# VH-VL binders against Imidazole glycerol phosphate synthase subunit HisH (hisH), part 24

Target 1, 225 residues: Imidazole glycerol phosphate synthase subunit HisH (hisH), of Colwellia psychrerythraea (q47xb5)
Amino acid sequence: MTSAKNVIVDTGCANLSSVKFAVERLGFEVTITDDITIIQQAEKVIFPGVGSAKHAMKNIKAKNLEAALQGLTQPVLGFCLGMQLMTESSTEGKKSSTEGNNDDNTSHIVPCLNLIPTNVEPLKAQGNRLPHMGWNTLTQVSNHPIFKGISEGDYFYFVHSFAAPISEYTIASCEYGSTFSAAIAKDNFIGCQFHPERSSALGSKIIQNFLELDSTELNQELVNL
Short names: E, the ipSAE of ESMFold2; O, the ipSAE of OpenDDE; V2, 0.75 times the mean of E and O plus 0.25 times the DockQ between their complexes.

## First folded at step 9 (VH-VL; framework fv_ofatumumab)

Design B38 (from h27y with heavy chain P100S, light chain N93S; at its last look DockQ between E and O 0.25; V2 from the best seeds 0.00; counts 0 for: pae E 5.1 > 2, grease 19.3 > 18.9)
Fold by OpenDDE, look of step 10:
Structure B38 (fold): chain C 225 residues (1-225), chain A 122 residues (1-122), chain B 107 residues (1-107)
Amino acid sequence: as target 1 above (225 residues)
Amino acid sequence: EVQLVESGGGLVQPGRSLRLSCAASGFTFDDYAMHWVRQAPGKGLEWVSTISWNSGYIGYADSVKGRFTISRDNAKKSLYLQMNSLRAEDTALYYCAKGSYDWVFGSYFDYWGQGTTVTVSS
Amino acid sequence: EIVLTQSPATLSLSPGERATLSCRASQSVYSYLAWYQQKPGQAPRLLIYDASNRATGIPARFSGSGSGTDFTLTISSLEPEDFAVYYCQQYDSWPYTFGQGTRLEIK
């Protein structure tokens, strides 16, 4: 198979159809693949994910994608779990206070791809229902190129029970009982906790901004939150 | 091969309790959300309850909320449904179903058991 | 809740014919839509997930299409074993919901 300009990584843990549709709706071509060579040769890489970090990492390793993903030098954009997998680790297993009685508070640490030096932890919802599901606003937005045309107070769609804390890598924040990273970035790796493919016109704008990014823009000193 | 085997069904009077069990095999149990889906005689399918592991999510249909309790034992690879204050409208074949992911979003039912019958009648 | 409406309620066809089943959602579910087949006395079986992906072991004659609110299950050439009830199900939002089903019967 020939090289593709834009690639969606198939980890086996994502609704790839929704992501593909979002990209194609913007007029861009995109290839879904787990082929390492095609991924490495792509100009842009989208890294979506849903489910647990443990399961996703297992699939990534089974597909021999771990080293390949860690070695990518072109722009990479992670969606939701995809963002979380870019971090050093994710602590999972804490039970949420939802409608049912669940007294099992067992947790475990899942090593991730370690592309961005932060850690994902259970979201401190402060009595709010978990998971954080639905539309919420960005409380702070940096000048990162993917946020061109995006402002504080803009709504995006979230579905998660875990989150990256505020750090030097935070490029947007959100509030849900506590403040967490709505997006993080380091070098050529960018992650969004929200789902751009489900975030209407503004989500599409994020995707478009990414697909139109000049790699040189990522090497600039940007003001993080 | 993925296998799900339900048990615990039976005939009970209204107001009584029943506990269903589902024994799972052929997959890593704690990597997936588990579900109960029921089907009344001659009717369609109705989601009843979901329990994830890593996300900690537990959900119930409005029709069973406050009466049913879903739980799981990962060591035993088992799913449970405690049904209290049973009503005639709870009469159904109850299926244990495996989720495609251990997540509360984007998870479909990729494998089903054969079901266990619950009949609530005076 | 999201309401899924399937049509037609009953579809009568002969082996070898093309079957087209519709599922309409009351609001957008993006691509978070699955199709199941249920034969008499059997548990449902997953056919299609994420609107257009065939599940493992599902014959190529089955295909899913659509996004948003309108979805279609197509059986290109019916086999005798394909006569059953078909359900669509959305997993975009809680509560998860099913369509009321389409019964595919032999003419």
Scores: ipSAE 0.653, ipTM 0.872, lowest interface PAE 1.2, mean pLDDT 92
Fold by ESMFold2, look of step 10:
Structure B38 (fold): chain C 225 residues (1-225), chain A 122 residues (1-122), chain B 107 residues (1-107)
Amino acid sequence: as target 1 above (225 residues)
Amino acid sequence: EVQLVESGGGLVQPGRSLRLSCAASGFTFDDYAMHWVRQAPGKGLEWVSTISWNSGYIGYADSVKGRFTISRDNAKKSLYLQMNSLRAEDTALYYCAKGSYDWVFGSYFDYWGQGTTVTVSS
Amino acid sequence: EIVLTQSPATLSLSPGERATLSCRASQSVYSYLAWYQQKPGQAPRLLIYDASNRATGIPARFSGSGSGTDFTLTISSLEPEDFAVYYCQQYDSWPYTFGQGTRLEIK
């Protein structure tokens, strides 16, 4: 089998091209693939995503990727929806109130990959416009290795209406009406709510820090907020 | 077969309102973003507005922002455009277009309706 | 706003000839570029998405290429039904924008 050092998981999402170009601009080779063997044998895995958790999980299941992704032990970095898919569930599938009350029906809850024990819920914007769209700052940043050279007050690009709450898995926070997890991590799984591929030099620094990770750094230096 | 059928166009005076509808069939409507695109007589194509599968993300061209409101009803498989404070430059054929994905970015228009004509004239 | 400039404005050719249409973006749109065909009195029809992928049901004579700022649509051997207006469209960022069109006419 031909091995690939860095892979981008082909979930069928819309942002594969821009993620690939972001990696290649840094001088790294990367392969977009949905081949389970190639993904499992890679040294670094990037897990992209935009759009709904419902549609993304349907695609992941149709490609038979769910168990393979859950079994990864190498470093994995999720972008935006990719981070949200690492959680236990998302409520973004809930029917509107104009459809009648379906709250006793669990079909509105989207089960995700269950890699990080937290969940995704509507962002509490407290009078601010939704979606949260544009450049915003990190309000707290842990010493997690992906944040080497990254500080509180640094700007990243966000576009989302759902977020993970602050938890023991939070490695960076952001405020937009309320405080939410700008990034989460557990063991080898790391997720950013922002878009590193659209965040200019600092976004590139996140991707570079990830691609240069030593597995020992993840075990010794993870600090949650 | 994917079908998009626009309706609600007509002749209206400047400053008045009009509501466009688009009836969709032949695909799972709530898996896709939906769009309005217009074409003035003898001119090219202009994006007007986009709405995500769950209405959570909405965008407008600057020329219509604050005057037009896009909405959708997934149960009725219908897309709408409420057009207020109409101006002569809003005169165009208005197309309903299906996005290729449920997200509002990275979505090209893979199916189009036949359009409905809006004429704004004194 | 990303401006798409198409050239030539009009291209006069005969059936059986090769057509090459250009679209230039004012900034990189990566591969987020589509091509549409519009015949008189008809709605636009998607031909090419992601710069180079043919849409479902589009004949093999249509091909797209390019990335970044420079894109081309090629029709390898023109059929009578191919004489129409062609638009490029970027979907990298809002506002989504179209080129002004290239009219491909029979010589």
Scores: ipSAE 0.230, ipTM 0.706, lowest interface PAE 5.1, mean pLDDT 88
Fold by ESMFold2-Fast, scan of step 9:
Structure B38 (fold): chain C 225 residues (1-225), chain A 122 residues (1-122), chain B 107 residues (1-107)
Amino acid sequence: as target 1 above (225 residues)
Amino acid sequence: EVQLVESGGGLVQPGRSLRLSCAASGFTFDDYAMHWVRQAPGKGLEWVSTISWNSGYIGYADSVKGRFTISRDNAKKSLYLQMNSLRAEDTALYYCAKGSYDWVFGSYFDYWGQGTTVTVSS
Amino acid sequence: EIVLTQSPATLSLSPGERATLSCRASQSVYSYLAWYQQKPGQAPRLLIYDASNRATGIPARFSGSGSGTDFTLTISSLEPEDFAVYYCQQYDSWPYTFGQGTRLEIK
């Protein structure tokens, strides 16, 4: 019945309406779908998520989307949890008590899609309140095409308790008690820890940059942070 | 078949404490966020507190922050609300409510218990 | 916080009539809006979630519509058991907030 140029992957999680509205306000059409064929044939794929990595991975596997997502060759942009699902794993297990840490780290690991070879771990907030919720600045910004018109010191909206550390895949950083990856990328997969769909004009610019992205721009050398 | 049964309410003097409990059955408790909502006599609904499936995300209404503590025991399928420094304006029927999924944002309340009455009076 | 304003405060109608209840948000809640029915002496019951989806077991006469800031609950033909208080609730952001309620009473 349907083919689509731009798609939002329906992983069964909330947040889809806000992402759809953000895309449509820019003048683009977009289809929310869990149809593997439609996703694979799309020119641009948006991979949003809210909730836990555990719940999201359960839904991805139930919809038989795991292998399909891993095989995508077109540009893919993940938001918040969507970025976290692009990593190798998340340690979102039980919250540590004041009585000490759980020694069995393996029981807290949620395997993810392993599209970008880094991991998600508890944010080292150094006494600041968790979750990291509200507006905060990008401390370093690479020359990646999604950051056209975005600068160090620009504000984006965050809500998270887990983060990817700084690595060779980091394309933007943020500080909240410690420095973490505000955005990561490898090849065609790009993830933002912040919520562009809730980050006002600057968030809209990220989405617009992604939707206007020429695939040849993704072959450029990324600046290490 | 989903059931939520609140307990622990009662008549208490201002400044005292109460601990509310909610016993859940008929669903996989640790796959869902849980919530407390209250209703003062003859008034509307007021959200009190929310907790994610793993206790990793917790929120409170400004009126109770610093005085109330939400917690859960997934092994016992129970939700709790520790209420300290109680005030006359905390007088209400307190409902335990099940979230629509395991997260605290985007979670509507699909099932509610009967409620337990808390009266703060001198 | 996001303020939800319901109108009218009281709606007096007869069985068989159509009821239209409004809920307006002070800022966009997208489609993260639910409607609840509360009968005297009972806990609230979920009617509608994500602005327009009927909850399990809810009769087809109940429908929801709207997005962003303006939402409507419609009961196409009132039954005697529909006379109750109706609340809207947003779950887009903390703090979660409810409207003040619309009391649907028999004329």
Scores: ipSAE 0.056, ipTM 0.633, lowest interface PAE 6.9, mean pLDDT 87
ESMFold2 (binder alone), look of step 10: mean pLDDT 93; pTM 0.949

Design B42
Fold by ESMFold2-Fast, scan of step 9:
Structure B42 (fold): chain C 225 residues (1-225), chain A 121 residues (1-121), chain B 107 residues (1-107)
Amino acid sequence: as target 1 above (225 residues)
Amino acid sequence: EVQLVESGGGLVQPGRSLRLSCAASGFTFDDYAMHWVRQAPGKGLEWVSTISYNSGYIGYADSVKGRFTISRDNAKKSLYLQMNSLRAEDTALYYCAKGYDWVFGSYFDYWGQGTTVTVSS
Amino acid sequence: EIVLTQSPATLSLSPGERATLSCRASQSVYSYLAWYQQKPGQAPRLLIYDASNRATGIPARFSGSGSGTDFTLTISSLEPEDFAVYYCQQYDNWPYTFGQGTRLEIK
């Protein structure tokens, strides 16, 4: 591997094969890599993740990827944990077995990449079952280019217990007991709480929109929610 | 190579307790949800319990709720099932299974060989 | 709770024949369905995930199809080692549920 147009950052997770398949199904070539030079020279970077933010950040630091990721100027798309790692911090931390609450968490905070200045916190499910698992709709959708052909009411697949709150960085929202950010963005960094690789034709459209993205389109103002 | 090795099964009288263990190797244990699935002699598969990667989310089958407790020790790469108030209906081969993902909502990509629990008077 | 119903309960065929096994869900599970093979005295083995994707190391003769409520596992040309019990499982909604199994036996 010497250079690649599209890359998937190797985070050491089992979900990489499904993301690679989703990209290749659309007719694009993509390389899974942890090579800093190949990542920096790529036109598009996909940043997936599964597992804990603490473990993922440890791997990123061990591979010397932290500064490289923070310095990327080309479009970057994160899925699920990948979106979470783009924030300033996650409160997913530790949970005491004696506390007994499935939708609460301890005060243990995990510092992340701080590419988008918001935070991930336990989802306020208001009595609904956690994790939020299954198909759910986008309640608000901005004019961000990633959502070309995507409308309010469209279904995406979610499986999560933590979420970013609504903020100036929110480009799509979802409701599950409370309203949270289904997607966030700042400059060239875009994160989706849902799993595009598992969201059928609509998920494929998100990935296609990203891979066809012209970076000049990222200068559009976000619609307030 | 992913390996899951169950232990702790045996013959036990109704009303008593038993603790099952599962030792995991060959993957980053603290990144994945873990599951217990059982199979009674000559019967099909029945999901028993699930625990997320950080123990933050736990679920049980209605048949075992209040009697069984799932737990994990990520430092030891071990999964546990504490079984209390055992009934004849709990007689089964108990499998430890690895989830594909860190929480719920995924298939079971690797299974151990199972440990036999027999509840008999 | 989503109920998965497999049919037939028993399928008797000869090596070289095509096997078609069905799994029906009581409500939509989209594509979040897996198939497992279990041989006597062995743990279940993942065959198919997300309705149609073959797991690593699974021979090309195995294929899955379907979405929503109706799913099919097909074995294009049976080998002697394929005679086993097959289970479907949904992971769309909580709790996880399995079908009752289809026993594939030699005629």
Scores: ipSAE 0.006, ipTM 0.490, lowest interface PAE 10.7, mean pLDDT 85

Design B43
Fold by ESMFold2-Fast, scan of step 9:
Structure B43 (fold): chain C 225 residues (1-225), chain A 121 residues (1-121), chain B 107 residues (1-107)
Amino acid sequence: as target 1 above (225 residues)
Amino acid sequence: EVQLVESGGGLVQPGRSLRLSCAASGFTFDDYAMHWVRQAPGKGLEWVSTISWNSGYIGYADSVKGRFTISRDNAKKSLYLQMNSLRAEDTALYYCAKGPYDWVFGYFDYWGQGTTVTVSS
Amino acid sequence: EIVLTQSPATLSLSPGERATLSCRASQSVYSYLAWYQQKPGQAPRLLIYDASNRATGIPARFSGSGSGTDFTLTISSLEPEDFAVYYCQQRDNWPYTFGQGTRLEIK
């Protein structure tokens, strides 16, 4: 049994090398693992995800990680799909029905980890091209500790077709045809729709803020958007 | 370990159609985005098309948009490129390439050996 | 579209020497640049991704650096097998684009 201060959860769905490099570049050691005991004993947990919620949840369940992730009490930071997996569900693969059609749309709903009580739905791009791919600004930014040194108007890298709507859990917003949650948080669980590991110096700042986070700061009252 | 094997290339006349196939092995095919990249004789590399793991996102180079169609069959572990209305400028070696994630993050960690398409007379 | 310009077009060196290859983007691609090696009759091989990360199985003599618009691929001590064409490629914006290539040839 080995111990690790910082952990990247090995969900099998992501190329974890870029995330590991982003952490190590900041002077931190980090271990990639799917070992439940090592994850539970870590001080900081990074939860990356890439692609679809259906695929990722299949791998999480195959690795018996679902209950372990739901029970974490230390700070957890999710990226992109990792954020989406923290919600109650994703409607990925749902298609619009013809007007008046009462077909059950729940067949395309993917149950997720239910760590933050919001949902992921198709991005309302209002005619703009999907996926939302490229650099875009944060339109509102809360005073959450991960945003120390980050301001409204700062650019982050996005690539997604699904998004969480604005809710009481939103800690940063972005606009692409409609306004959506660029980041969400509840208690120790923090998710970013953007990719900090790919968002240049500002993305590195998010990761640094998370890794330097005093756990008592997350247990105090936070102002949400 | 990872192998990508292209097929379906050949000599074809302008205005005709050709279908390329790529057979994948050595990795979980339906967990990764797949791409087509081409190289004209004596020239550099040109990205042609990309498809996400679930076919939910598909992109094309402007030069082939409306003429080429990318598709995949995850059960058969195969990638396809249907090429319609072929032009002399489409003459190239066509590579099947694997992305590093199930979403489209456009660098290519594994490549096949390519299949030659010649559009002439 | 983002244009990538590689320099020099041809670089003539001897085994054991250090090679420095440049790639310049027409606009910022941040760190979203990859480097590939291609030998005659072979498919390209990924060397470096996201500006500075060595791909699996790539020897330590290969390194990448840079950000924004200016990027460098360095080979610290050339081996005979390193004489090939090298391409840079950006994934920051659609469409994905490649540089025109730098041919590294034996002197």
Scores: ipSAE 0.006, ipTM 0.488, lowest interface PAE 10.8, mean pLDDT 85

Design B8 (from h27y with heavy chain W53D S55E)
Fold by ESMFold2-Fast, scan of step 9:
Structure B8 (fold): chain C 225 residues (1-225), chain A 122 residues (1-122), chain B 107 residues (1-107)
Amino acid sequence: as target 1 above (225 residues)
Amino acid sequence: EVQLVESGGGLVQPGRSLRLSCAASGFTFDDYAMHWVRQAPGKGLEWVSTISDNEGYIGYADSVKGRFTISRDNAKKSLYLQMNSLRAEDTALYYCAKGPYDWVFGSYFDYWGQGTTVTVSS
Amino acid sequence: EIVLTQSPATLSLSPGERATLSCRASQSVYSYLAWYQQKPGQAPRLLIYDASNRATGIPARFSGSGSGTDFTLTISSLEPEDFAVYYCQQYDNWPYTFGQGTRLEIK
């Protein structure tokens, strides 16, 4: 069995090629895997995700990754849906139907990994077009190590209709009709709503900061908005 | 096996409306993003619209924004395209297509229907 | 919007020959590129996704390669049923865009 220093978790839902290329362009090696042992032994774990929380959580449970992810002590960085899966729940739950049968799901709440105690809710866009799609600025940025070289007003690529509200776990904010968490963190778990793998040089800087991060430097650094 | 069957096409005058339907079978419809792609006679493929599994993400080609509305009914396993203010350049074969995931931004089209013809002419 | 340019527009070959079709993107699409085959009167059929992965049921003679801006579809030894129009599609960003197509015809 070959160990990997850096891993990208393969939940079966994510389109992971841009994340892999973003890491490799920085000179780092990275392995896409759903192998629990390889994930647990990695020094850095990237947890990207795209699509719905329901589908991603179903795949995580089917691969027996839920407990393994919850037990990780090394730094973990989630992107977009990956950040959302780190919360307690997402209200973007979808109905499940078996080939023409009635929809049995009357709840739109999807339980997630509960690594960071906040929740994902519909973005309060206040008449602005959804999804929030395209380049937008960080309005506040904490001194968290992943933001070394990143400042308020820096542009990142967003594509989402759901967001985590401002809370004690917010380490960066963004405004799109309302203020929401552009990034959240608790202990070793860090999530960003934007897509650093698609955010040009600044996105590459986030990934580089994460991969160079010493786990002893992790602090809960907050943006009180 | 996966099947997608389009209907609702026809001949229509400029400025009028049509609603296309797509009946899906052979997969868990409410787990996948769905798409409309069109092809004008003798021309290539053009993406028209996209909808996520839970309708949280919807996109349109610039040429149809404000005129077309994509929707779905997961209980009925059906995808729809409401086409308003039709123009001659909307004349095309309209395909219903399935994405490989629930995600709408990173989607190729793994299964296609046979298409339904829309002709916009006086 | 990302523009995909396919070359050649028409490729005339005989059964048994190797076909090489090109798709060039106006900006990097990483490996988010798919190839489709379309025969007259039929819907497109997915051949390749993520630049190099064969779709279910696609014969081994079809292969894809490339990343970033330059992509190639190769058919190692043409069969009669392979003469069709081939389209590339990028799915790195919206709007999704297709190349104009390469028509593979019998010489």
Scores: ipSAE 0.051, ipTM 0.614, lowest interface PAE 6.9, mean pLDDT 87

Design B9 (from h27y with heavy chain W53Y G56D)
Fold by ESMFold2-Fast, scan of step 9:
Structure B9 (fold): chain C 225 residues (1-225), chain A 122 residues (1-122), chain B 107 residues (1-107)
Amino acid sequence: as target 1 above (225 residues)
Amino acid sequence: EVQLVESGGGLVQPGRSLRLSCAASGFTFDDYAMHWVRQAPGKGLEWVSTISYNSDYIGYADSVKGRFTISRDNAKKSLYLQMNSLRAEDTALYYCAKGPYDWVFGSYFDYWGQGTTVTVSS
Amino acid sequence: EIVLTQSPATLSLSPGERATLSCRASQSVYSYLAWYQQKPGQAPRLLIYDASNRATGIPARFSGSGSGTDFTLTISSLEPEDFAVYYCQQYDNWPYTFGQGTRLEIK
């Protein structure tokens, strides 16, 4: 009769079982669903993703989830691709090249959900290996509620070749050849480029902080990076 | 149904080259990552190489890096493995395998071909 | 690289018995673990992915469990066709690695 309190959006391509396990290990119940009504009525929404932005957006549109996700007013936390899908667009599909070529970057842009007004672009790794894969530190951390108990220098697990640049929406930064947004937020939408479900005790702390969030904490004035 | 058919295997001398092919059918080939996995006679499975749906992301096992090249032709629904500077330890049954997603990170192998045998000996 | 160790190397059982196969990782792979069955002269067949999800068409007698470093494949009541080699595979990180295999044989 009632809706699920916590939900994980079934985007089709996400590794949903690891996210579900991470939530349940903390003592919370969570439901994986693509049901618009259940998602809309949930108190907390987790929006994970693995794979390409192009394929994920195709699946979201095929499931008629685009408008429903854009209309959510409760807290929403995105992981990795989930964070990228919250932006205006992704240029995923265009690899960095040491040679100038005739490719038009705009022809390879994937429109995303446009929940947070920034864009995903190729990571400027400055000769470092792509993808950025492994453990790396947060170089700057805001006072956003999801970072309670998290400090500059704490390690999180990353696996990505594309990133959002530093902007007014950045709530944590990371450096890998260049500085990029490790996490972004606008209103009720929060995204992290790292994988909390794979980031040991600190990743579990991010998930716990999110699941314990209330509306008064999101209404307070936040200092962005 | 999903079908993956490998070809191009054979007997080859050390230091020579061989090109394997995999013909895919029964699914939208250009929506999925593809992989090569090998198995030496009487031994276990060893991942060789992986390629994303659009060829933007490619990975190799250290044992073959610099010698093997994975590629795909989405219009022909075909996966390839160009094997150069072959060594006796490359002797194996080579499987073409499909990932469950278009991405190469965090992939298991949901469908496999029957394999093509490569024997490197003098 | 992440090393997967399967035990036992060989398991001798009779039809109708329960089989329990172990896979241990040298470091945490979270839930990014798959199980495959391989019969002589055949390609591997996916049984379980994400540690506990049955692949399409796989009978209910097959189940997977575990997380982190310790994983188990259970066959609740062995059928004659289940006597095969079983491999675990991690997909947490590159290079992708497989266990050495457990051979399930008729006692």
Scores: ipSAE 0.043, ipTM 0.614, lowest interface PAE 7.1, mean pLDDT 87

